# Ledger of designs, part 29: VH-VL binders against q9m1h8

Target 1, 233 residues: q9m1h8
Amino acid sequence: MEETMAEEGCCENVESTFDDGTNCISKTEDTGGIESKRFYLARTTAFEMLRDRGYEVNEAELSLTLSEFRSVFGEKPELERLRICVPLRSDPKKKILVVFMGTEPITVKSVRALHIQISNNVGLHAMILVLQSKMNHFAQKALTTFPFTVETFPIEDLLVNITKHIQQPKIEILNKEEKEQLLRKHALEDKQLPYLQEKDSFVRYYGLKKKQVVKITYSKEPVGDFVTYRCII
Key: E = the ipSAE of ESMFold2; O = the ipSAE of OpenDDE; V2 = 0.75 times the mean of E and O plus 0.25 times the DockQ between their complexes.

## First folded at step 11 (VH-VL; framework fv_ecleralimab)

Design G6 (at its last look DockQ between E and O 0.57; V2 from the best seeds 0.00; counts 0 for: pae E 2.5 > 2)
Fold by OpenDDE, look of step 11:
Structure G6 (fold): chain C 233 residues (1-233), chain A 120 residues (1-120), chain B 107 residues (1-107)
Amino acid sequence: as target 1 above (233 residues)
Amino acid sequence: EVQLVESGGGLVKPGGSLRLSCAASGFTFSNAWMHWVRQAPGKGLEWVGRIKSKTEGGTTDYAAPVKGRFTISRDDSKNTLYLQMNSLKTEDTAVYYCARDYEYWYFDYWGQGTLVTVSS
Amino acid sequence: SYELTQPLSVSVALGQTARITCSGDNIGSKWVHWYQQKPGQAPVLVIYDDSDKPSGIPERFSGSNSGNTATLTISRAQAGDEADYYCQVWDSSSDYVFGGGTKLTVL
């Protein structure tokens, strides 16, 4: 009875040294400096994400340096000033709001207060909450009371843009026509495509919805490009 | 609010022609796939045809019973969908609905319909 | 051509649960959508993508799809639920396909 020890392939956490020239946060940075840097990174990634989602983003916001950010927002940014509100390129009447939450626990009261604050915003079709604290179940349920989709991101998930990782595959979102052509070409039913879960980091980054299809291109030298399609479920 | 309003229905003789219109509002019409669906009196729903968005090729597809006789077109500048019906038959008698396919292959909004009666 | 089969009629007592079936070959591999049509009115989307609900649709409405049968379930049936119900799919060969419709009577 040879117990074939299934070698649990240790997924070595390849600590991808993002050699992004972002200087190691020197231990000597004032607590305010760390906070401002976190907001800078998260806000920048949020703009990049919104751009990649097809929103109209000013290039000046994408190119903003940390120094410039600090000059505008200070070392202790006011959270309301960090808010991003941009229109969808394909439908300028649709706007997305990004709200940076504080370090306080997010409660139903907090969500209701936010709802009141944004109630006068015309054309909001989506909102992103950048979280610095845990949201309780009641607060999560309260998010469903908004008349539009609310997404939540821990601020840590926005400190690094996942799409800038060198080892990341190229992701292309198919439009409806391209999806239809794909299904017809391969005589596939919609649910026969390999699935990608909504919780996937790329799915979240791109804000992909159910039934959207993504083309994923893996470039492996010297073998070449491998293309796969996945449907969001 | 999304609104679809059909017009142009009426009485027509067999072999005649009729043009239906659907005025769209409350959304970016140019991005939507638009459809015609019909319902004969006391019968079920029957898909007639569609036109895709211009950004996605603007192509049209038709159900077999109407293929070669009906033409779907759109004027995005007017937020209007059209159905040109030629060589009408008695079996084409139906309420014709304009419907939006904004997501994937379902009709999320419908007009109130316009009645087309083909009779001698 | 791809075809969807629905029962012609379903009856339900007030406050009880109605189930309307839609049968098609390998329909479980497709997304099924449901429409409600009241007499003299346009169809209204009540379920999309097997089980998702548009805004404004009561929680009493639910959908499921597996194998060769999709089901629209209406719990706690109300008099206002009396209508014709149509299932619909997209098919690569037949494009948009409707079921024959089911008349729901609330008793």
Scores: ipSAE 0.767, ipTM 0.950, lowest interface PAE 0.6, mean pLDDT 91
Fold by ESMFold2, look of step 11:
Structure G6 (fold): chain C 233 residues (1-233), chain A 120 residues (1-120), chain B 107 residues (1-107)
Amino acid sequence: as target 1 above (233 residues)
Amino acid sequence: EVQLVESGGGLVKPGGSLRLSCAASGFTFSNAWMHWVRQAPGKGLEWVGRIKSKTEGGTTDYAAPVKGRFTISRDDSKNTLYLQMNSLKTEDTAVYYCARDYEYWYFDYWGQGTLVTVSS
Amino acid sequence: SYELTQPLSVSVALGQTARITCSGDNIGSKWVHWYQQKPGQAPVLVIYDDSDKPSGIPERFSGSNSGNTATLTISRAQAGDEADYYCQVWDSSSDYVFGGGTKLTVL
């Protein structure tokens, strides 16, 4: 009995009036603070990613500070309030949904429940799941039953926006016609282009699919721009 | 469910004209590249031509045997693909299929075809 | 003008493996697609991008492509697999090219 009391950390018995310089005060607050910070970083990166993919994103969401985020969503954010739904600029009837998943294992039941929740959303053409846990193989297979593309990102992959690193090249995505014109102009076949793998972080950031082609422009002094084309494999 | 239904086939004399239609449903027609493919009786498949989506230029391309005689068009408000065939020849006798070019240059869905017979 | 060559016919015993070839100069540098056509019916896509299967196509259908030959493989052949099979590519100079077709007979 007194063993359970003795096994309690000293931080658990410290009142707010005590400040002895230990980690006791911040123990539970740090876990809550870390959680909200992770969601803030990931959500901000998601907005930047959607903007760069051509979706209409409110500038206020891109410039939101951590303190402002915590004022709105708290230290332990309600996941459903974190969802993002924005239209494609080129076709406003097409929308993308970003869903922040909890820490529970993601099963077929979880995926089916999500499918039901979004069935009333007319015009949804894509979805991104931000994961905090591993998804079993049956749940992954269940994602293919959606009538649109579903992508997954571990939340850890969204804590930093990879496109903001110094010396990143300019990326332009070719549509199908532009790809065809490229191949005809140079008398090339698809497989003669250099590859990028689907798991490449830049490929995943832009949501590129197999057989799409990107034009990559490097600025290099004193020589002009260097352009290369890569095909997703 | 993606569906493609051709109509307008029939018997036509050499030198005549015929217009085929393909009614599409179950997908966003305006985003798709659409094709005509034909098959002469007892023969293999032969590509006739295509029309690109409007968002990617809306241009057409044709196989050499039909250039200048056939015209492909689309009406996105009616989800309908058309093939106008002029100056028809006996060798144009075939079943004509409409087909959807979903991603990169293959046909994931086909109609059931409509028979065009060119004979005197 | 890019050409694809297929054998006119292939026979396979029920339950055995059928292989249908599609030959072309450097076809391994192209993405090869395969269609099944039963008499009086429209073609149906069975393989795309060399080896990928659309939804609803049995696991026993597979494809490969290297060098100058692409191959459609049908394991554990069934009577319902009896059909004409066409290969197809896109080529930067010749556009959409079909092979001549192969009649698969299941004995």
Scores: ipSAE 0.455, ipTM 0.819, lowest interface PAE 2.5, mean pLDDT 85
ESMFold2 (binder alone), look of step 11: mean pLDDT 95; pTM 0.959

## First folded at step 12 (VH-VL; framework fv_ecleralimab)

Design J1 (at its last look DockQ between E and O 0.60; V2 from the best seeds 0.65)
Fold by OpenDDE, look of step 12:
Structure J1 (fold): chain C 233 residues (1-233), chain A 120 residues (1-120), chain B 107 residues (1-107)
Amino acid sequence: as target 1 above (233 residues)
Amino acid sequence: EVQLVESGGGLVKPGGSLRLSCAASGFTFSNAWMHWVRQAPGKGLEWVGRIKSKTEGGTTDYAAPVKGRFTISRDDSKNTLYLQMNSLKTEDTAVYYCARDYEYWYFDYWGQGTLVTVSS
Amino acid sequence: SYELTQPLSVSVALGQTARITCGGNNIGSKYVHWYQQKPGQAPVLVIYDDSDRPSGIPERFSGSNSGNTATLTISRAQAGDEADYYCQVWDSSSDYVFGGGTKLTVL
């Protein structure tokens, strides 16, 4: 009676420790430190965005370190001190204002209060609101009462500059002449260009408007550069 | 407020010359493409020509009926658009409007026009 | 050359809806712009980019563009809407092209 020793095949469960490199940003950073870091990142990205939109930006603001930022604004920055107001390079009479909103819900009352506060600013032609809370429909409607264009950005969208991502294509905005030449060269009508939606992150970053055309250059090694054109719709 | 004011219209004989001016205000003139559009008495609108902004090459384009006879120019320091009309014909009789093309290929602001009458 | 075709005239009763058409080959692939011109006045932009309204233009004015026809619609027509209306496009071969204009009469 040969006892057939059933070799229990030890299926070694190789627990593939998927090292979820979720960098647990250790929760132990002082809440003040996290807040100041968020504002630093968002403000830096806002300056980069404004530069890329053709506004006059001081290079010192772009090179500011977190330590320097905290030295200037503290660990709990006053939101009003964080404001950015810069002129357009092509028209110094036109200024854009960036306003950082608090964590409180944005109401019609808060929008109206802001409107009153900025009413004395001469030459404002645009405003960017950096939001830390959701804006309700009524507050959004109240933004249309400003005499200039108001854009809104969740602060999360500004924590990282999307244009610095290694995989991001190079974007160039065509002027009117370049657009016209492009259309003529290819015998295209305006609506025959491939579209890019206004809600696209790049469109929002660059502040592109309807009917503007962008040149997008994709670099793929070893194939080289691929160029496409898209019209904002 | 954007304003365009044409001047220089009048009576001229066939083969004569006339220079129109358009004074612009209320916007950065140097950045705008500027146009001339004309309207013969009791007729529709007819594009005459354009001049692009200096930053975009400052080139001019003309409608076929006026090509070689009319010249558009601008003085950005004076915020003024010009239309030099040479070898005028009776068919050139019209109200001439200056218009702004600030965005893409439409006329968002117009002057009140100036009448040019070409008659023997 | 690219051409735009408009009816010579359109009539509308007071408070009713007027529709003015602008025909062009594949005009739906272009942006169409509309101008109002009252007697003895300069043209005024009333619709741009098919359907967008300039500031100060009443919501009664709307535009659409598809296929070979663009349409200006004037709802709740008022006596003050009596004017000539012109469509306009940009064409890569013909540059700036106007329609022949449509006289709107409010009855």
Scores: ipSAE 0.787, ipTM 0.955, lowest interface PAE 0.6, mean pLDDT 91
Fold by ESMFold2, look of step 12:
Structure J1 (fold): chain C 233 residues (1-233), chain A 120 residues (1-120), chain B 107 residues (1-107)
Amino acid sequence: as target 1 above (233 residues)
Amino acid sequence: EVQLVESGGGLVKPGGSLRLSCAASGFTFSNAWMHWVRQAPGKGLEWVGRIKSKTEGGTTDYAAPVKGRFTISRDDSKNTLYLQMNSLKTEDTAVYYCARDYEYWYFDYWGQGTLVTVSS
Amino acid sequence: SYELTQPLSVSVALGQTARITCGGNNIGSKYVHWYQQKPGQAPVLVIYDDSDRPSGIPERFSGSNSGNTATLTISRAQAGDEADYYCQVWDSSSDYVFGGGTKLTVL
């Protein structure tokens, strides 16, 4: 009697009766839809980023699988349905909106249309645009007309959450009071703090603004923690 | 639209007291540090004091000439900043402005001011 | 305590460039902010963080800060620029400090 390795080779432990004994079949999609996968990855990273920035994010969104995403949004998701709007945990009156833009070039007309479209959204204090196309200089300037901060991310920058795949020290953001006390304590003037570039990927991940100060803690066992402070420029 | 409107100015004799108010609208008042800045007639701007947001401790700081005589308070439920001025002196005569310090240590919005005159 | 020094007055011809200075010991280590005040009106922020313009301030307003001197520059001066101008810093020992003010006269 020779037993087949069908159990081990098929990786299924079910009480169901097998239909075909000649193939190891797993449930798969006929097409991976590169478009839907890109949106899934970017949207998942966006939720993780918002959670890490202090927004109230549903755990179900963080653990959503590609298959589950596709069952809700399809292989070519409607961009309007992908939007994320979540409140800040510390002040639920403040909400952030994440908008997934299409492949068409982003123009001043596009930005103004978006401004009108969101005018009814109560409590928006920030917005993130996920871009698939070039945004010209005039369109970028038009973003400054919003009454709140608007950030832009190329979708490519959200396909992987960088905080999970590189060595990262502990980062704590100082409020204005903490920054003032730091300067007084060390008899420093504002410009005498070491700088951290605004374009740094970790600065952008946390949405840090110019003149904010971060406390960076490097942990090296067994020596202990080493702390530095840097000001965003 | 951010608006700051002062009220409560008037004529007071030396040694008297006066309370100023500043009604704020168009922003999250509780997140802002709020300041009083004064300007004597024909003179320059002079910082009087501030009150920090409650989430950052709600503490006050004062310029030396007014320490112990002036008290700044805030009522976040009414979006109102107050300045209690006691033991007033003739050198306290000025237009008093309220100002918002939202970013890092500059005044992006100002009220129109209220005149306080201290004379015998 | 930390002090800022401004000239009492500056004159400029219409269409020309005005420069208003703000002197302070090592002021270049601080961020300098500038306010415009027209007669009977509240101050208005025109430059912050040495050289940045708030929304609504025309690009002809600019600022610089180095060493012991910060400068507010107004190019293509207009009659409407006639006003008092104040510089301001935050200082770790003296808190908020204003300069004495400069009256800009547009001729």
Scores: ipSAE 0.532, ipTM 0.851, lowest interface PAE 1.9, mean pLDDT 85
ESMFold2 (binder alone), look of step 12: mean pLDDT 95; pTM 0.959

Design J2 (at its last look DockQ between E and O 0.68; V2 from the best seeds 0.00; counts 0 for: pae E 2.6 > 2)
Fold by OpenDDE, look of step 12:
Structure J2 (fold): chain C 233 residues (1-233), chain A 120 residues (1-120), chain B 107 residues (1-107)
Amino acid sequence: as target 1 above (233 residues)
Amino acid sequence: EVQLVESGGGLVKPGGSLRLSCAASGFTFSNAWMHWVRQAPGKGLEWVGRIKSKTEKGTTDYAAPVKGRFTISRDDSKNTLYLQMNSLKTEDTAVYYCARDYEYWYFDYWGQGTLVTVSS
Amino acid sequence: SYELTQPLSVSVALGQTARITCSGDNIGSKYVHWYQQKPGQAPVLVIYDDSDRPSGIPERFSGSNSGNTATLTISRAQAGDEADYYCQVWDSSSDYVFGGGTKLTVL
């Protein structure tokens, strides 16, 4: 009576390692200075952001490779050379300035020095500060002394363009008339739209302001496109 | 500094016509929605009408009491807003203000107004 | 048509707090704006979007809006605050609507 030991085939549960395509920014030890790469990425994203905000951006700046960037700015870029100043497409008299700050703590003195340095810029209506260090409350308060809106971005927030993420919805900013039409069409009051906070990464990227309305299109296969509207609060 | 200066007010007979002007300065006029608001003597504020920017094709809207009689127009090259008033009535007697709607549906800047008196 | 109701008059003692109300159906779902008008002058925006202040408007001016009532609050009332005050909204059916105005007297 040969007891045929049934070899229970151990179904090795192939744990499908869902390779979460978190593009591990492989620490490719790119022999070039880590600093130059950071500035390249942040500057590129800043140009993309400015384009998407309706500023006039040269396509050459958007297509610049890291190698080309290093050839122009070096491995240790001078922060002043990294500055971006572009006009608004709808109003060329209005310019925005992007300033890259150093690694030193940002103080009231630093902000005042910057204010003096840029005081001669005609038509400046907005500024973006790219920060590599934390800004204290006093320095933040000093930003309110500028005659135009100043936005701050940690450089880390600009290393990756949030709008290029495959899972990100398409965002369209409604103009004033489109907002009015939307509200009229649906017999909605201004505050009856779902809200999006000003601190939201998309809101910050697009430079959206209170009461602006965005059309958000989510594409989900196989269900198709879902459209929602949100008002910035 | 933003400035709005109305002109063209005066005395007119019922059934008459008058054209008001508002000269704008200190901002990009072509991008602003512009409005007329009136105030009868000793009364409250009453919206008269608006004209949108050129990007919105200069579309106009009017309050019911003035619809078909008043026409709002703009000359962006002159930074000037106009109110053509036809078939004027005694109840149209008011100070007429031009106002800017630069953001969303409020009037952030006003002119000093011009008086229109409709009397026999 | 959408309508806004304001009291005809409000009195406040010097240094006290004045409150001017603006009532409308579901006004809390709208943004309310407030204008000050002194005798013989044009209106001046003092509050927009319920509670925001234009540049140059003192912090004594504040606004709130909830339910069916918006309120303009003027703290530490000064003689120079004596004026007519108008609330205003945008309505999808009525466009730009003003309240009847409130005369503030500082005593």
Scores: ipSAE 0.783, ipTM 0.952, lowest interface PAE 0.6, mean pLDDT 91
Fold by ESMFold2, look of step 12:
Structure J2 (fold): chain C 233 residues (1-233), chain A 120 residues (1-120), chain B 107 residues (1-107)
Amino acid sequence: as target 1 above (233 residues)
Amino acid sequence: EVQLVESGGGLVKPGGSLRLSCAASGFTFSNAWMHWVRQAPGKGLEWVGRIKSKTEKGTTDYAAPVKGRFTISRDDSKNTLYLQMNSLKTEDTAVYYCARDYEYWYFDYWGQGTLVTVSS
Amino acid sequence: SYELTQPLSVSVALGQTARITCSGDNIGSKYVHWYQQKPGQAPVLVIYDDSDRPSGIPERFSGSNSGNTATLTISRAQAGDEADYYCQVWDSSSDYVFGGGTKLTVL
């Protein structure tokens, strides 16, 4: 065909790559602008998510504009340059890594190659994979071989930050001491709290684990605040 | 790897005192809740007490048989847990274990124990 | 104060399934943890949160908890499984509570 442009695959079915062959070219539609915008939005949400989880995040990353992002990373960013590695504020020896995956199907070989690439990154205690393609059962099983927890997010889930919704209730995560005090105060046992499923979007956003407790505050104008506690299941 | 090593056990007469230590390594000691658990010879496990992290002001809790006689403390700069045992009784004869309370109220790592014998 | 009751001993033939019970009032409302202790050794966590295995514990160790009884199950029993086993809970009024222990004998 004379001209073919794929929305998600810049190099797929393209007419020519007269450059060194590492970059797609754009003609009537600028897929590089769409790609860079998606990475910008997802990366900004990831920084916000990490800050809200208690990681030390540079404020400059949170306030980065799309124009500034494109000046630093270009219209077709190198995925390895997009990685985020930040320490936990409460324990700077612990770091989390966010890896942006490509559009190719994720295989067991891909996961093992990633494992090798990050093997020398000392202090990693968690990792997040931002996915642009499907991860089959065998690739998911391969993630369990990592010496730390690995979470996955489709990039589409990070294009907006769900916590910015004005009508959502206030959510506070209880630490172990606060949970113990709550149970003693009300003469409750661990399993007697109402549940909140692990698949809940706020549970996923904060990376909460089973047995953690969240305090949920709803504002009700005529009566005041309504407080409930939920245990992650 | 997490490691807990107790020391300071020995023979003491009733009414005497003894101080146990537990050296910790392989984890962030200052954020951990630490416990003492004991086991009389040929008997079961018995919780002795705990000390919370400094973010909870190092609050301590004790089992009834040892309240007022035993004191748990910690030195986060040395990664060391202590048990001061005063007014010892023959019923206090046991192997004393140091244990870590990692998540929600179970003991994921234990030391090898140190024997305290209280006899005339 | 909250109490846990375990049988004093349980016997199992090599290769068979052993079941060790831990009884307490409404124990199903609590998370039950299990420790293995071999002679002259410190306890080792083998099950936590009723049914979860720490790294390094073989899948033949499993647990369940419902109503007034929690059960540790050891399938395909081996000679090396001969040990004392303790259940443990946290209770909002009694704090940390251990069962009395069960001696597992592999015949």
Scores: ipSAE 0.432, ipTM 0.804, lowest interface PAE 2.6, mean pLDDT 85
ESMFold2 (binder alone), look of step 12: mean pLDDT 95; pTM 0.962

